VHH binders against tRNA dimethylallyltransferase (miaA). Designs and how they scored, part 1

Every score and structure here is a prediction.

Target 1, 307 residues: tRNA dimethylallyltransferase (miaA), of Elusimicrobium minutum (b2kdr9)
Amino acid sequence: MTIIIAGPTAGGKTDLALNLAKLIGGEVVSVDSRQVYKYLTVGTAKPEGEYKNGVYNVDGVNYHLVDFLDLDKTYNTGSFTADASNTAYNINKKGKTAIFAGGTGMYMQSYFGGMDVLPKADQALRAQLADIADKEGKQSLHKMLSEADPESAALIPSGNLHRVMRALEIFKLTGKKASELRTNGFADISQNNFMVYIEWDKEELNKRIEIRTQGMFGGMLKETQDMLAKGYTRNSPGLRSLGYAEVIDFIEGKKTKPEALERIVILTRQYAKRQRTWFARYKNMYKADGSALNAEQILAEYAAWKK
Positions, changes and structure headers below are counted from each chain's first letter, unless a header gives other numbers; Kabat numbers aren't used for antibody chains.
F, E and O stand for the ipSAE by ESMFold2-Fast, ESMFold2 and OpenDDE, each averaged over both directions (binder to target, target to binder). V2 = 0.75 x the mean of E and O + 0.25 x the DockQ between their complexes.
[cut] marks letters that were taken out.
Atom coordinates printed by the task and the answers are left out, and those that the model quotes come from them; centres of patches stay.

## First folded at step 4 (VHH)

Design a10 (from z9w with N52K; framework vhh_7z1x_3)
Fold by ESMFold2-Fast, scan of step 4:
Formats: C-alpha cells, structure tokens, sequence
Structure a10 (fold): chain B 307 residues (1-307), chain A 121 residues (1-121)
C-alpha cells in the first residue's frame, strides 16, 4: 500500500508524512531532488535524523532516499524511479505502508505514471528554428510541426511560436512526438493512488517562505563554507541546489546579505508557484488545508478511499 | 490538537528585561525545533531565534544576538525567550513557532496567539 503526500516547498509535507507514518507504522520515501545530497541539510530542508541499522531515521521513522549522494554527482528521474521502486518493494514486503512525500513533481510522475523525461531546451536548435521563422514566416514552423506531429499541430495555433518551437524541439531531440508523450507518458496518477495535496493561501505561504529563508541563512552559510573548504565549487551539482549560488555570491562579496536573502526568497516563491502549477493537473487529489493539517483526518480519508 | 500559548509580554521601559514563555500541547514537544519570531507595527515577520529539539544548539538573528537568550524545558513542554537590554525597536507582537527541525525547515505549522511587547518610556 502506498500514500502520496505532495505540496509546495515550505508547505508541511515532511511533518505530515512523519505524523502519518507514526500512526500507521509506515515508512517515508522522499520525493525530492535536493535532499538526496550528503552534507546539505539546512538549505535542502532535509529532516534532521540519525542512522539506525544503516537507515536514515527521523524521530523513530525510517526516511528513505535522503542523504546518500555526493555533491559531485547528478540525480535524475531514472535514478529516482529505480531507487524508489526497490525501496517501496522492501517496505511493502515488511507489511508496511510506503508514504511518498515531496514536491518534485517530475519524480512522482516518472515513478507512478511511467513518464519519459522531457529534454532540456537546446539553444542552438532554438536559434535555428527562430532563423527559419524570420526568413520564411512563423507559418513555416507550424507546417513543419504538422508533418512531424499532426496531433500537436491541431492543438497549437500557428501564431504561438513558443509552443510550436517547443513541440518541434522535443521531436528533433528525442525522435518522439510531443503528442505521443502526452498520451503515453502523462497519466493522472491521482486516479490510481491516494494522493494528498497540501494547499496554502499564496500570501500565507509567501510569508512562511520569507521567514524560513531568514532562519535557514546562517546554516546554509556554514554548510557552504565547509563544502568550499573541502574543494567543492559552485559548479558541483549538489551546490546548484536552490539558494546555494546566492550564498556563494555573498561569500565572494558579489551580494550583500539582504541581496542574497531577497534573491533566495524570490527563487523559492517561483519554485512554489511551479509546483502549484504542476500538481494542478491531477484531478483526484485529497486537498488538505496547510494551515490546519491533521494526520488523523488524512488517515480517515485514506481508509475511506481504499474501501 | 496542537496548541501554543504565549505569556510574558507587556509594557517595559528602554533598557528593561522581559521573559516570554510558550507552553505547547498536542504534539511531542521534544521532537521539534522551536523558534521565536516577531512582527513590528507596519512591518513583516522577522525570525529571531531557534533552538534544537534537545536544546544543545541555538541560533539568533543579528538584531538580537547578545541581548536575547532562547531556552527550553522539555519536561514542562515550555519554550522561553529571555529579553535583556530592550530597545524601542523591539516593540512587536512575539510568536513562538513549531518547526520539524532547523535543518529540516518544513513548516511553521503553528504559531502561538502572540504576546505584545511594547518598549517605551
């Protein structure tokens, strides 16, 4: 059995998951692209724990897929899916419930929905497509899309150059149609899983992000100084985690402390907005009020859902 | 039901001292980092201080470092803030806040009702 807890950064996912795990004797699987990294605890909002019998343990609850990856390594949806499937299998084999908690929507979709990873923007390819549009008109790109992916061309107006270019970019870089990925890889994972989404008033969440960032800064500074002293750099994948570049800029004298804090707050609010947009596509989630989270209520909803 | 109840605020003259208390119920107090935050008139929320679940580690905002001391008594489920050398700029509503851990900054999911501190002559 499996429960999914999703929501924006700073939204209470970790505490809700831990309280729920205690009630049912479950274990938590982190769905977070940043908490995988060793040494970075404060800035990644990794729950504070200790190792018990080789497993990261938070207040009596086994907490999986955190604190194992060196800062010079990358982690992706494929790595997550493999690790998560093995972890969930072992939890369920013990007769326990796996509680998946996090805000990295692509990881949830990849594991529960089997979605392929979409390619990153290709600057050279986009420049080539922009040149075609300039020389032959924007209709020429839509015609190209009609030949490569008729289903996407039917959905995307010829005047929407950004969407046309993105669909062509996906096709040219992967050999797969954007329409094929939407039909074959974009399943509503909330249809087949008990999925909780923690909802917050935008202004209330923004205030929490601001205070959280203030409280985290000192710890992030200490972590960043320690990692730089060990030979890691701003180019180390782990230090590309949200907020650490701004802390490095402060250390190097490129930003004042207020400037670094302001930038981290802006980036964190933008991240929360992207998470809200991502999770809005799931139509069968139980929506929990972030200001009134109650693990016993969530458990009652789960009991009703599984019957 | 989680509850945080604060006491100890009041009117005090510049240079004076106050001790704030926050009593907690409805959760395992000793498992959570506790924080003090404040809101001055017409300003946003300001984080002041945090204390680790066992009390072994504390942190402070630059504005209060050396003047304020955070502490806790896990046997009494109580958080304290000893405020010394109070200044007019310390005038604010003070809130205690529960967080799953300093390094696990998840949610300030519960704020106390707040206690008003006014520093004036």
Amino acid sequence: as target 1 above (307 residues)
Amino acid sequence: QVQLVETGGGLVQPGGSLRLSCTASGFTFSSYWMNWVRQAPGKGLEWLSGIKSGGSSTSYADSVKGRFTISRDNAKNTLYLQMNSLQPDDTAVYFCAKVRGYSGWDLFDYWGQGTQVTVSS
Scores: ipSAE 0.355, ipTM 0.731, lowest interface PAE 4.1, mean pLDDT 85

Design a11 (from z9w with N52R S57D; framework vhh_7z1x_3)
Fold by ESMFold2-Fast, scan of step 4:
Structure a11 (fold): chain B 307 residues (1-307), chain A 121 residues (1-121)
Amino acid sequence: as target 1 above (307 residues)
Amino acid sequence: QVQLVETGGGLVQPGGSLRLSCTASGFTFSSYWMNWVRQAPGKGLEWLSGIRSGGSDTSYADSVKGRFTISRDNAKNTLYLQMNSLQPDDTAVYFCAKVRGYSGWDLFDYWGQGTQVTVSS
């Protein structure tokens, strides 16, 4: 018993998921690489909730895989898949439906597809690894690989910097050893799951992103100031969440408020475009009109899909 | 069926005051943050003010801070915007919008019909 709700940022996924959960007595599992972080509510668009009986609860609905990770920690597809598997098992064991809602497409693919998807090259990470090689020598990267993935280290010569960096990149981005990753090609997860995709006209979504950014800025500023006061920095993984670097630039006088807002809007629109491109690969989704979202209608479509 | 109905707009002289109301139905009003947004002729949407579900946490855009006051009555399922010291550039269609705290900022598709405010001498 599983329902998947996907769509672009600012698309209405959270409220649709909560309304569905209330109708069916279900629980929500967040599919979001940023909502996992503690303290960051506004900029990550985490639903505002409170802990009830040890579980994050949003308006009477248990909301899983949010608000548990320290800002200095990283989260990857391997961590997500392990946590999501345990969470879904526990929800279904109670006889409830797990509603997976989010926009982090690789997390959905890794969990529901049952296959490891190789990440694209991360230029920032590669630059970081290249800097380590320059300062400490190529052998230092091979040592890191030996500790993370002994099998790959045995197969890849220490002098082959590109292959060593790729294997480390895979491990850092997925949490899985390159030596253990296997792909069976693309699995269309919408083929065997009731999967809703919230569709928006590009211009309407862009207007919503702009107004949302205006409304969120004050809260992001407060959160950012609090985190910097606690000793976190722009290099803390949690503060690499979309928009926080721009808020830090504003705090440091490197950007005016209009400049920070404009940059956040641009980055958010680019993120929404990447999400639309990702989810276009799934051919059997139920397409929901973002401007007319109705949880009762989605539930009726789910009932029809199950026949 | 979510419904939001804005009322209270009209023609007012510069320096005057208006009180807008938004009546909500089809959802649990007390569970949602409520917002006021406006659209001036030939311009995009501008967020003006927000109020938490319990009514104790409010926020304002710099353009209206000190002049506008947002409030709510959960028993009546009604949101208010008290507008003082109105200026010609406050001329716009005013909308209310529901959101589920910070995560709900993407639900502006549930906006009401809007109410026209015209400030002119």
Scores: ipSAE 0.172, ipTM 0.616, lowest interface PAE 5.7, mean pLDDT 85

Design a12 (from z9w with S53K; framework vhh_7z1x_3)
Fold by ESMFold2-Fast, scan of step 4:
Structure a12 (fold): chain B 307 residues (1-307), chain A 121 residues (1-121)
Amino acid sequence: as target 1 above (307 residues)
Amino acid sequence: QVQLVETGGGLVQPGGSLRLSCTASGFTFSSYWMNWVRQAPGKGLEWLSGINKGGSSTSYADSVKGRFTISRDNAKNTLYLQMNSLQPDDTAVYFCAKVRGYSGWDLFDYWGQGTQVTVSS
């Protein structure tokens, strides 16, 4: 049994998921590309928990796929789908309901849709690959592709830099070979799953993002200082999480605190807008009013949906 | 029927002090971070202060740091804000709000109706 809770950042997904889990004796699986990282709690909006019997536990509820990844490691759709499959299997084997809660739409689509979602171009990665090609020749990228994805390398001429770079970009960003991608059309995952979307008035959500960012800044600053002291840098994958570059800019004197806060607010509002656009593609979601969330009502809707 | 009720506001002269209280009901108060926010006439909401579940960790906005003190009594389900050295710019409606682990601010419906603080002679 599975319930999906989606919605924008600052929308109340975690609190709804926890309250639902308490009502049904379920467990939560986080669908979030940033909450996987250790040490980054405040800026990733990771629920504060403690380890109980080796499992991250939030207020009596087991909360999976958070707080396990080193900041130097990348996490991608392939890693997520493998981990989520194992986690859901184990939850269901115990006779419990798995509640998937998060805002990383690509992860949700990849896992429930059984299809791989193509990543958008990563300008930093493309610049790195272009630099390698410039210094070592186009053959060097094709060699990298041959090692990562031999099937794609056999199909793409070494001189076709754009195609080689795209196949490498796909592999580096998703952990899946371009040759293995299952892109046989977009599946509406809300058609076959009970999926809740927490809906907010845009202006109300924007106000909450602004207030939340003000409250979070001190904690993010402490986390960032601790990570830099441990030897992590602005180039560490974990510190590429939304808001941390702005905090680093503040620490380095490149931004004042008001400038850093303003930038984080803008980026967070843009992220919420991208999430809203992503989830608008699902046509059979139960729309929950963010200002009036009621876990008991959601449970009643789930019971009706199962009929 | 989660409810937060703010009290203790009123008229005070510049340099004076007030203590605000927020009584919580309908949820396990001791399980949540609590915050104070305010809204001055014609302005947006401003976060002022936060306190963790046990009361051992607090944070403050620069505008109130050193003047305001947040505290809580979990046995009484009550949150406090001690406000000292009040200035005219502190005139606002003050709200308490529930926050859990910075996974977002609590729902607006969980905020109280607020308590008015006016700093004027």
Scores: ipSAE 0.336, ipTM 0.698, lowest interface PAE 3.7, mean pLDDT 86

Design a17 (from z9w with V99L; framework vhh_7z1x_3)
Fold by ESMFold2-Fast, scan of step 4:
Structure a17 (fold): chain B 307 residues (1-307), chain A 121 residues (1-121)
Amino acid sequence: as target 1 above (307 residues)
Amino acid sequence: QVQLVETGGGLVQPGGSLRLSCTASGFTFSSYWMNWVRQAPGKGLEWLSGINSGGSSTSYADSVKGRFTISRDNAKNTLYLQMNSLQPDDTAVYFCAKLRGYSGWDLFDYWGQGTQVTVSS
C-alpha cells in the first residue's frame, strides 16, 4: 500500500514521512528532482543519513531515490517513474508500505496519474538552444532533434525553429520523445490514493523559509566549494539546484552574503508558491496543518480512508 | 519524547567568556544537525551557529564569527557553544534547537527551556 505526503518546500514533509515510516515500519521514496544528486545534502533538503546494507538510511528508515546521481547528469519524469516503479515494487515485495514524500508535483502526477506531463517553457534552456542555432545554424538543432526524436524530426521542418526547439525542450526536460507523448486528461491522483498535503499560512511559511535559509548557508557554501574543486561548474545540472548559483556568486565575489541570502529566500518563496499552485489541482487530499503536524493523527486518517 | 536542556548561562562582564551546554534525549542526537539561536530583549529570533550530525561542518552568523565556537559530543548527546569576547549586545536567552532534519529546517522543533546570558558591568 501507498501513502503520499506532499507540501511546499520548508513545510515539514520529510519529518512527517519519517515519523509515519517509524510508526508502520514503512520506507520512504523521495519525490524530489534535486535530492537525487550525490554530495548536495544541505541545499537540496536531503535528510542526513548513512548507508546501511547498501541503502540510504535516515534515523532507522530506508530512504529511496536520494544520493545516487552524478552532478553532470539530468533527471526527468521518465527517469523518476522508472526508478519509482522499481523501488515501490521492491518495498511492497518485502510486505512494507511505501511512503512517497516530496514537492516535485510533476513527478508525482506522472507516476501516480499515468499521464505524460508537458513541461512549461524553460527560458534558460531555450536561450542555450537559440545560441546553438545562432552559432551553428538552424540545421544543427534539427540534427539534435533527429538523434533524440527521429519521428518528430521527420514531421518538423528544420526552418521551423520554434517547433524544433519545443520538441528538443520536451525531450531534454522529460526524457520522453514529443512524438511518443500521450495525454490521458488530468487524473486527480488524490481520488484513488491517500494523499496528505501540508498546509501553511503564507506569512508563516515565508518566515520559516527565511530562518531555514540562514541556517543552511554555511553547509551549502562548503558543498559548493567542494564541487567546484572537483571540476563541476554553475552549468552542471546538479548545481542548478535552487540556491547554489547564489552561493557560487558569493564565492566569486559577485554577491555579498546578505545579497546571496536575500536572493535565495526570494527564489525559495517563489518555488513554494509554484508548489501551492500545483497541488491546488488535487481535490481529495487530506490537508494537514503544518504548525500542528501529528503522525499518529495522519495514520488514524489513513486507517479511516482504507475503510 | 524529545527533550533539550540548556545550561551554562549567567552574568558576565564585557570581554568575558561562557560555555553553554545542551543535553539532548528522546531522539538519535548523532543523526541531526544542531543549532544555537538566541532572542535578545525586545528583539526577534537570531540564528547563531549550526553543526552537522558528524561535526565536520560548522557555520556561524556574521555577528558571532571568530568569537563563538560550536561543537558536539555524540557519545554524550551534548551540544556546546563556547562564547568568547562577550559584548553587551550578546545579552539574550540562548536556545539549543533541533530542526526536523538537516534540510527540513522549516521549523525550529524542540526548543529547550533556554539559558539566560547577561553581559554587563
Scores: ipSAE 0.000, ipTM 0.222, lowest interface PAE 15.4, mean pLDDT 84

Design a18 (from z9w with V99I; framework vhh_7z1x_3)
Fold by ESMFold2-Fast, scan of step 4:
Structure a18 (fold): chain B 307 residues (1-307), chain A 121 residues (1-121)
Amino acid sequence: as target 1 above (307 residues)
Amino acid sequence: QVQLVETGGGLVQPGGSLRLSCTASGFTFSSYWMNWVRQAPGKGLEWLSGINSGGSSTSYADSVKGRFTISRDNAKNTLYLQMNSLQPDDTAVYFCAKIRGYSGWDLFDYWGQGTQVTVSS
């Protein structure tokens, strides 16, 4: 069986998932595009754990799809869906409940909905692609598209930079060709799954993000210095995780600490807003008050839902 | 039933010193990272310092590094903040906070009423 816990960054998803897992003898599957990376614990809010029998374990609970990917590697919706399918199969084969917990809505939709949804525009990726076009010419992006998705490249003129960038954005974010993605309809995954959404007042969540970011900066700085010392760079996929570019800018003297913190807070609030907008489309979620999370109550709601 | 009670605030002159205490109950204090956070009048919350469960690792905001020292006494369920060389811009309400997440860097799930520190000549 399966329970889904969703909510914005800084919302308390990890603690709720761990407490639920302890009550039912379940295991957690992380739905997070950043916690997959090794070495990045503080800035990704990865729960602190240790390996037991080859599995990352957090306070007695097996915690899957964290801490396995080298910083030079990319992770996308296709990789997540394959890994999550295998992981859930193995958990259920043991007679245990898989608790999916995270805030990466596109990953949840792809896995549970069985239908690929076109991702929304990514401002950082768009800026990166625009920079490539400015420095190497618009033909360079069309050549990249020709290699990634020949069918889209044949249909999109090289001079139509916005359409070329969109097709590349889709490929980079999902690992799938725009020409092959299924976009017909939108499956409400909350219709057929017990899905919990942790709700927060916007202003309260914004304050939590600010405090959390301030508390995380020192650890992120240490992690970033260690990764740079190992030869990773700002262009390493893992270091493109939210906040690390700002920490690198601080290390390189391009930002003061207050400037870096302010930027990370802004980006994190924007991410939380995008998460809230994404999850608002699911109509059958159980809404949990973030300020009063109770795992035993969630378990009772799950039991009632199953009847 | 988590309870955090901050004490030790007051009025002090610039260059002075003050020690804040936070007494915890309703959870296993020795198992959690603890933090000090402050809020100056009309400003946002600012994280100041953190200490791990055993007291072997500490971290500080640049604004207080070298002036403030965080410590804990797990036998007494008490967190401390020793504040030296106080400046007028240290005027704020000071809170202790428990991290909700197991990572030690997740959300603060509770802080107390706070204790007022005023630095004025």
Scores: ipSAE 0.000, ipTM 0.278, lowest interface PAE 13.5, mean pLDDT 83

Design a19 (from z9w with V99D; framework vhh_7z1x_3)
Fold by ESMFold2-Fast, scan of step 4:
Structure a19 (fold): chain B 307 residues (1-307), chain A 121 residues (1-121)
Amino acid sequence: as target 1 above (307 residues)
Amino acid sequence: QVQLVETGGGLVQPGGSLRLSCTASGFTFSSYWMNWVRQAPGKGLEWLSGINSGGSSTSYADSVKGRFTISRDNAKNTLYLQMNSLQPDDTAVYFCAKDRGYSGWDLFDYWGQGTQVTVSS
């Protein structure tokens, strides 16, 4: 059993998720590309928690996929999907509801939409396939695809050499038919999941971002100084999190504090806009007013949705 | 029903002091971060100070550090801002704001109506 809470940065996703988890005895899985990093709490808006029984715990609620990754490591859609799958399986095995909360839309789409990791292009194999097409004609490659993967061949016209070659490349490199892989496509994940989107008026959210950024700066400065003292740099993946480059520019004398704050605000507003654009693709979300969030009301909507 | 009511503003001369109070009702005050924010005429919102649920951790904007002190009395559901060495550019409407997040940075979900502070000779 699963509930999804989505919305823009500064939108109230964390508190809604925690309050829901307390009502139903659930656990939260963070869908956030920044909160995975250790040491960065203020600038990533990671909820303040403590470790209980080896799990990050926020006010009695287990909060997964936060605070585990060293700043030198990268985290991506594939990493998230693997970790989220294992985490959700373990939560559900305990008979609990997994509440997915965050704003990283690609991570949500990858996990709930069932996207598979496809192999990179193999130039030697493509050269071999191109040679076959040149000597035997383009229809020869389509015939090869028909024998290897009849379903893909039925969907891909023989004249579309690029798509035919890609499907053959997948088969030759993985031993699996392209038709059997869950490919990169944008399924409406709100169709089969109870999905809440926290809506804000654009100008109201922009004002909230401005104030919050001012409040965050001092904590981000301390975190950044501590990380630089440990030997991390502006090139460390974790310090590429939104806002930390601007804090480093301030430390190095390349920006004044007002210049750093202004830039962080602009980047955060741009991120919120990208999140709104991303989530607009989902047509069956429950829209919650950010200014009047109520966990008991959301739970009632979930119960109605399950019928 | 959440209510935040600011009091204690007024007219004060440069170098003077004021203490603002914010009385809270309709939620468990002792569980949330609280903040002070101001807005000067014709300017944007400026965050001033934050305090955690238990009062053990505080933070301040550089413009007020050393002059302003945030505190709270959880038994009285009241947030305070002690303002010393007031300057003409401290003239603003002062708001208390409740933060939803346990880190103090998730969102400000409730605001008071504000109290006017004017620093003028």
Scores: ipSAE 0.007, ipTM 0.491, lowest interface PAE 9.6, mean pLDDT 85

Design a2 (from z9 with S59Y; framework vhh_7z1x_3)
Fold by ESMFold2-Fast, scan of step 4:
Structure a2 (fold): chain B 307 residues (1-307), chain A 121 residues (1-121)
Amino acid sequence: as target 1 above (307 residues)
Amino acid sequence: QVQLVETGGGLVQPGGSLRLSCTASGFTFSSYWMNWVRQAPGKGLEWLSGINSGGSSTYYADSVKGRFTISRDNAKNTLYLQMNSLQPDDTAVYFCAKVRGYSGYDLFDYWGQGTQVTVSS
């Protein structure tokens, strides 16, 4: 019941997600660390929408995890994972598909990439371990963990019986150390999820970023002036979003408009490069050509994957 | 299928005027920001102007501000660019492009072949 659409900034993720949602009667969950902020629409590339029945709605599609956070608040992977879990649960409970779309790779990894495969609890094994704890004390189990998985034993206090037992259970059932699953077990989220990555030629994407930056400057300027007038500053978490510091520098006379635009372009290209590097870790993505995006084709690929 | 068809280009003398039109089909035109971009011979793409889905907000590149006016008619699925005080360096192929949200070239899709504007004596 879940589709993931990933790609670099300026890559076409939003339009693809919305068109796909319309085809299947789905809803979109934004995977973006900046679109969460109120008032910052232009520079965050938040899709143009309106509230319907308390939900941000873009052209008939419910669009979640945008436009709800005050500029003085921070947002992190933990906040995202909690909000995304609740949102996806409610979408799926309605019998609808949740389409996760965005470029914040750490948020995708945090939400989808728990542990590759954890074994189901084994009641007989747990009973055996509990009996050892009752007869020989919790230190006995911790010593057993120290022998099997010294790294986990260093992290888990002997008094935390539940965590010690779980780490031992993982080792006994899989032959793998729980510490390896935590530190060396970076889950390839594309292995167990239908994940689309929008690919662009580097030079073509760079041209699109340059033009996009030219078009967004006026709106960013207005948003920035409004926020500064309300008492927010360059140190407000929301205004640390990419490009707004450069707009503030322009307002303060520290940069000319061409200097601000050039800096925003450079930073945005660097961000796109970091996104490409991040998503290259996922080896089972469906690669979509950014210059020829087609939601009906993506739906056909999803149907084939689902088999 | 998405189609954007640009018309209205031609040859004009310096100081003259042209009005470009872009007819859209295959998508809900009223839900998209629309933009005009151009490409002069041997140069890269240059963004000129953008208009929000409802037509209430317009933005312009400094090179065309005060000379060009962007507008739209959602009932006719048509985008316009009124070009006044044309200069020889306005010579270019002009494209219309759709995006969701302001200047978020999420997909910098100009689906038409463009329309040629030549400013020459």
Scores: ipSAE 0.049, ipTM 0.542, lowest interface PAE 7.9, mean pLDDT 84

Design a20 (from z9w with V99G; framework vhh_7z1x_3)
Fold by ESMFold2-Fast, scan of step 4:
Structure a20 (fold): chain B 307 residues (1-307), chain A 121 residues (1-121)
Amino acid sequence: as target 1 above (307 residues)
Amino acid sequence: QVQLVETGGGLVQPGGSLRLSCTASGFTFSSYWMNWVRQAPGKGLEWLSGINSGGSSTSYADSVKGRFTISRDNAKNTLYLQMNSLQPDDTAVYFCAKGRGYSGWDLFDYWGQGTQVTVSS
């Protein structure tokens, strides 16, 4: 009783999921690493909603796994899979369909595939860990590893900075200990799930990203100013969401508005390209034309798929 | 099927005024944010203005703030852009676009050829 809607940023996933939920009396589960954060609505493309009976509600539809995490906290695949499992169970217990919608492919793979996926190297995180090692010594990172993953710490010598950093990186990005990970296996989750992928022509998606970024800037600026006033900084995990560093640079006089907008557009296009590469691995998706999205057509395809 | 049709463009002298209309069909117009976007010859798309579902909240690009006014008539499924103090740099094709309402800008549609506005002496 689940439907998966995937696609690139600016692709129309939210509107499709909400319209489909209204047709079938379903609820939406967000598959998005940034929409989890409180206060950041515009820049994360979180749907505009209000709380009803303790749950975030968008125009009559319950929208789960958004707007609950403080900006100083990190969210990872382990946290997502636990929260998604509990949420889907509760939706299905009410006799409703859970519609999973988002672009964070690793979260979808972790939850539906039931397999551990090793993260790609994170340049910013590695730079932070390298800085700690430089200022406090290599032993400080090994101590961190000993606290997070005692088994890996026992196997990796404290002087092997590369291996210590990789094990910490895995733990910080996934919430799982390197010592507990099996293999970097990959199940095709589209084989056993009705999975929709919203396709766009590259040039048309790039135009959508450009115009969307322009419209979002004012709201992102207001949100960023409010968060900085509350004591959050550019190093707060929530403010590492795509585009907010560029807005902070504008506030601090390090970038002009055109420079900030140009950078956000470039980063967003790069993110869309990474999403296309990720989802190309799934062989049994229903491909929906982004320029002609129709929730009733998707429902008809789902009914045909169930046969 | 979402359909947005822009009308009201034309030739106007600098300092003049023009009112654009956009008729919407194929979706619940009163539930969505609506936007105006333009594209000048040889340039990219420029977002101009947005209005919330109920019409109580509006936003504008710096280039048009104080000169343009966005409004809507939900009973007629129509979006408007009142353009005052027009300048030669306002010459462009103008499009209406569906955006916020449900989405946090993850869906942005514009339809047809738009409406041409030419500001020249």
Scores: ipSAE 0.236, ipTM 0.664, lowest interface PAE 5.2, mean pLDDT 86

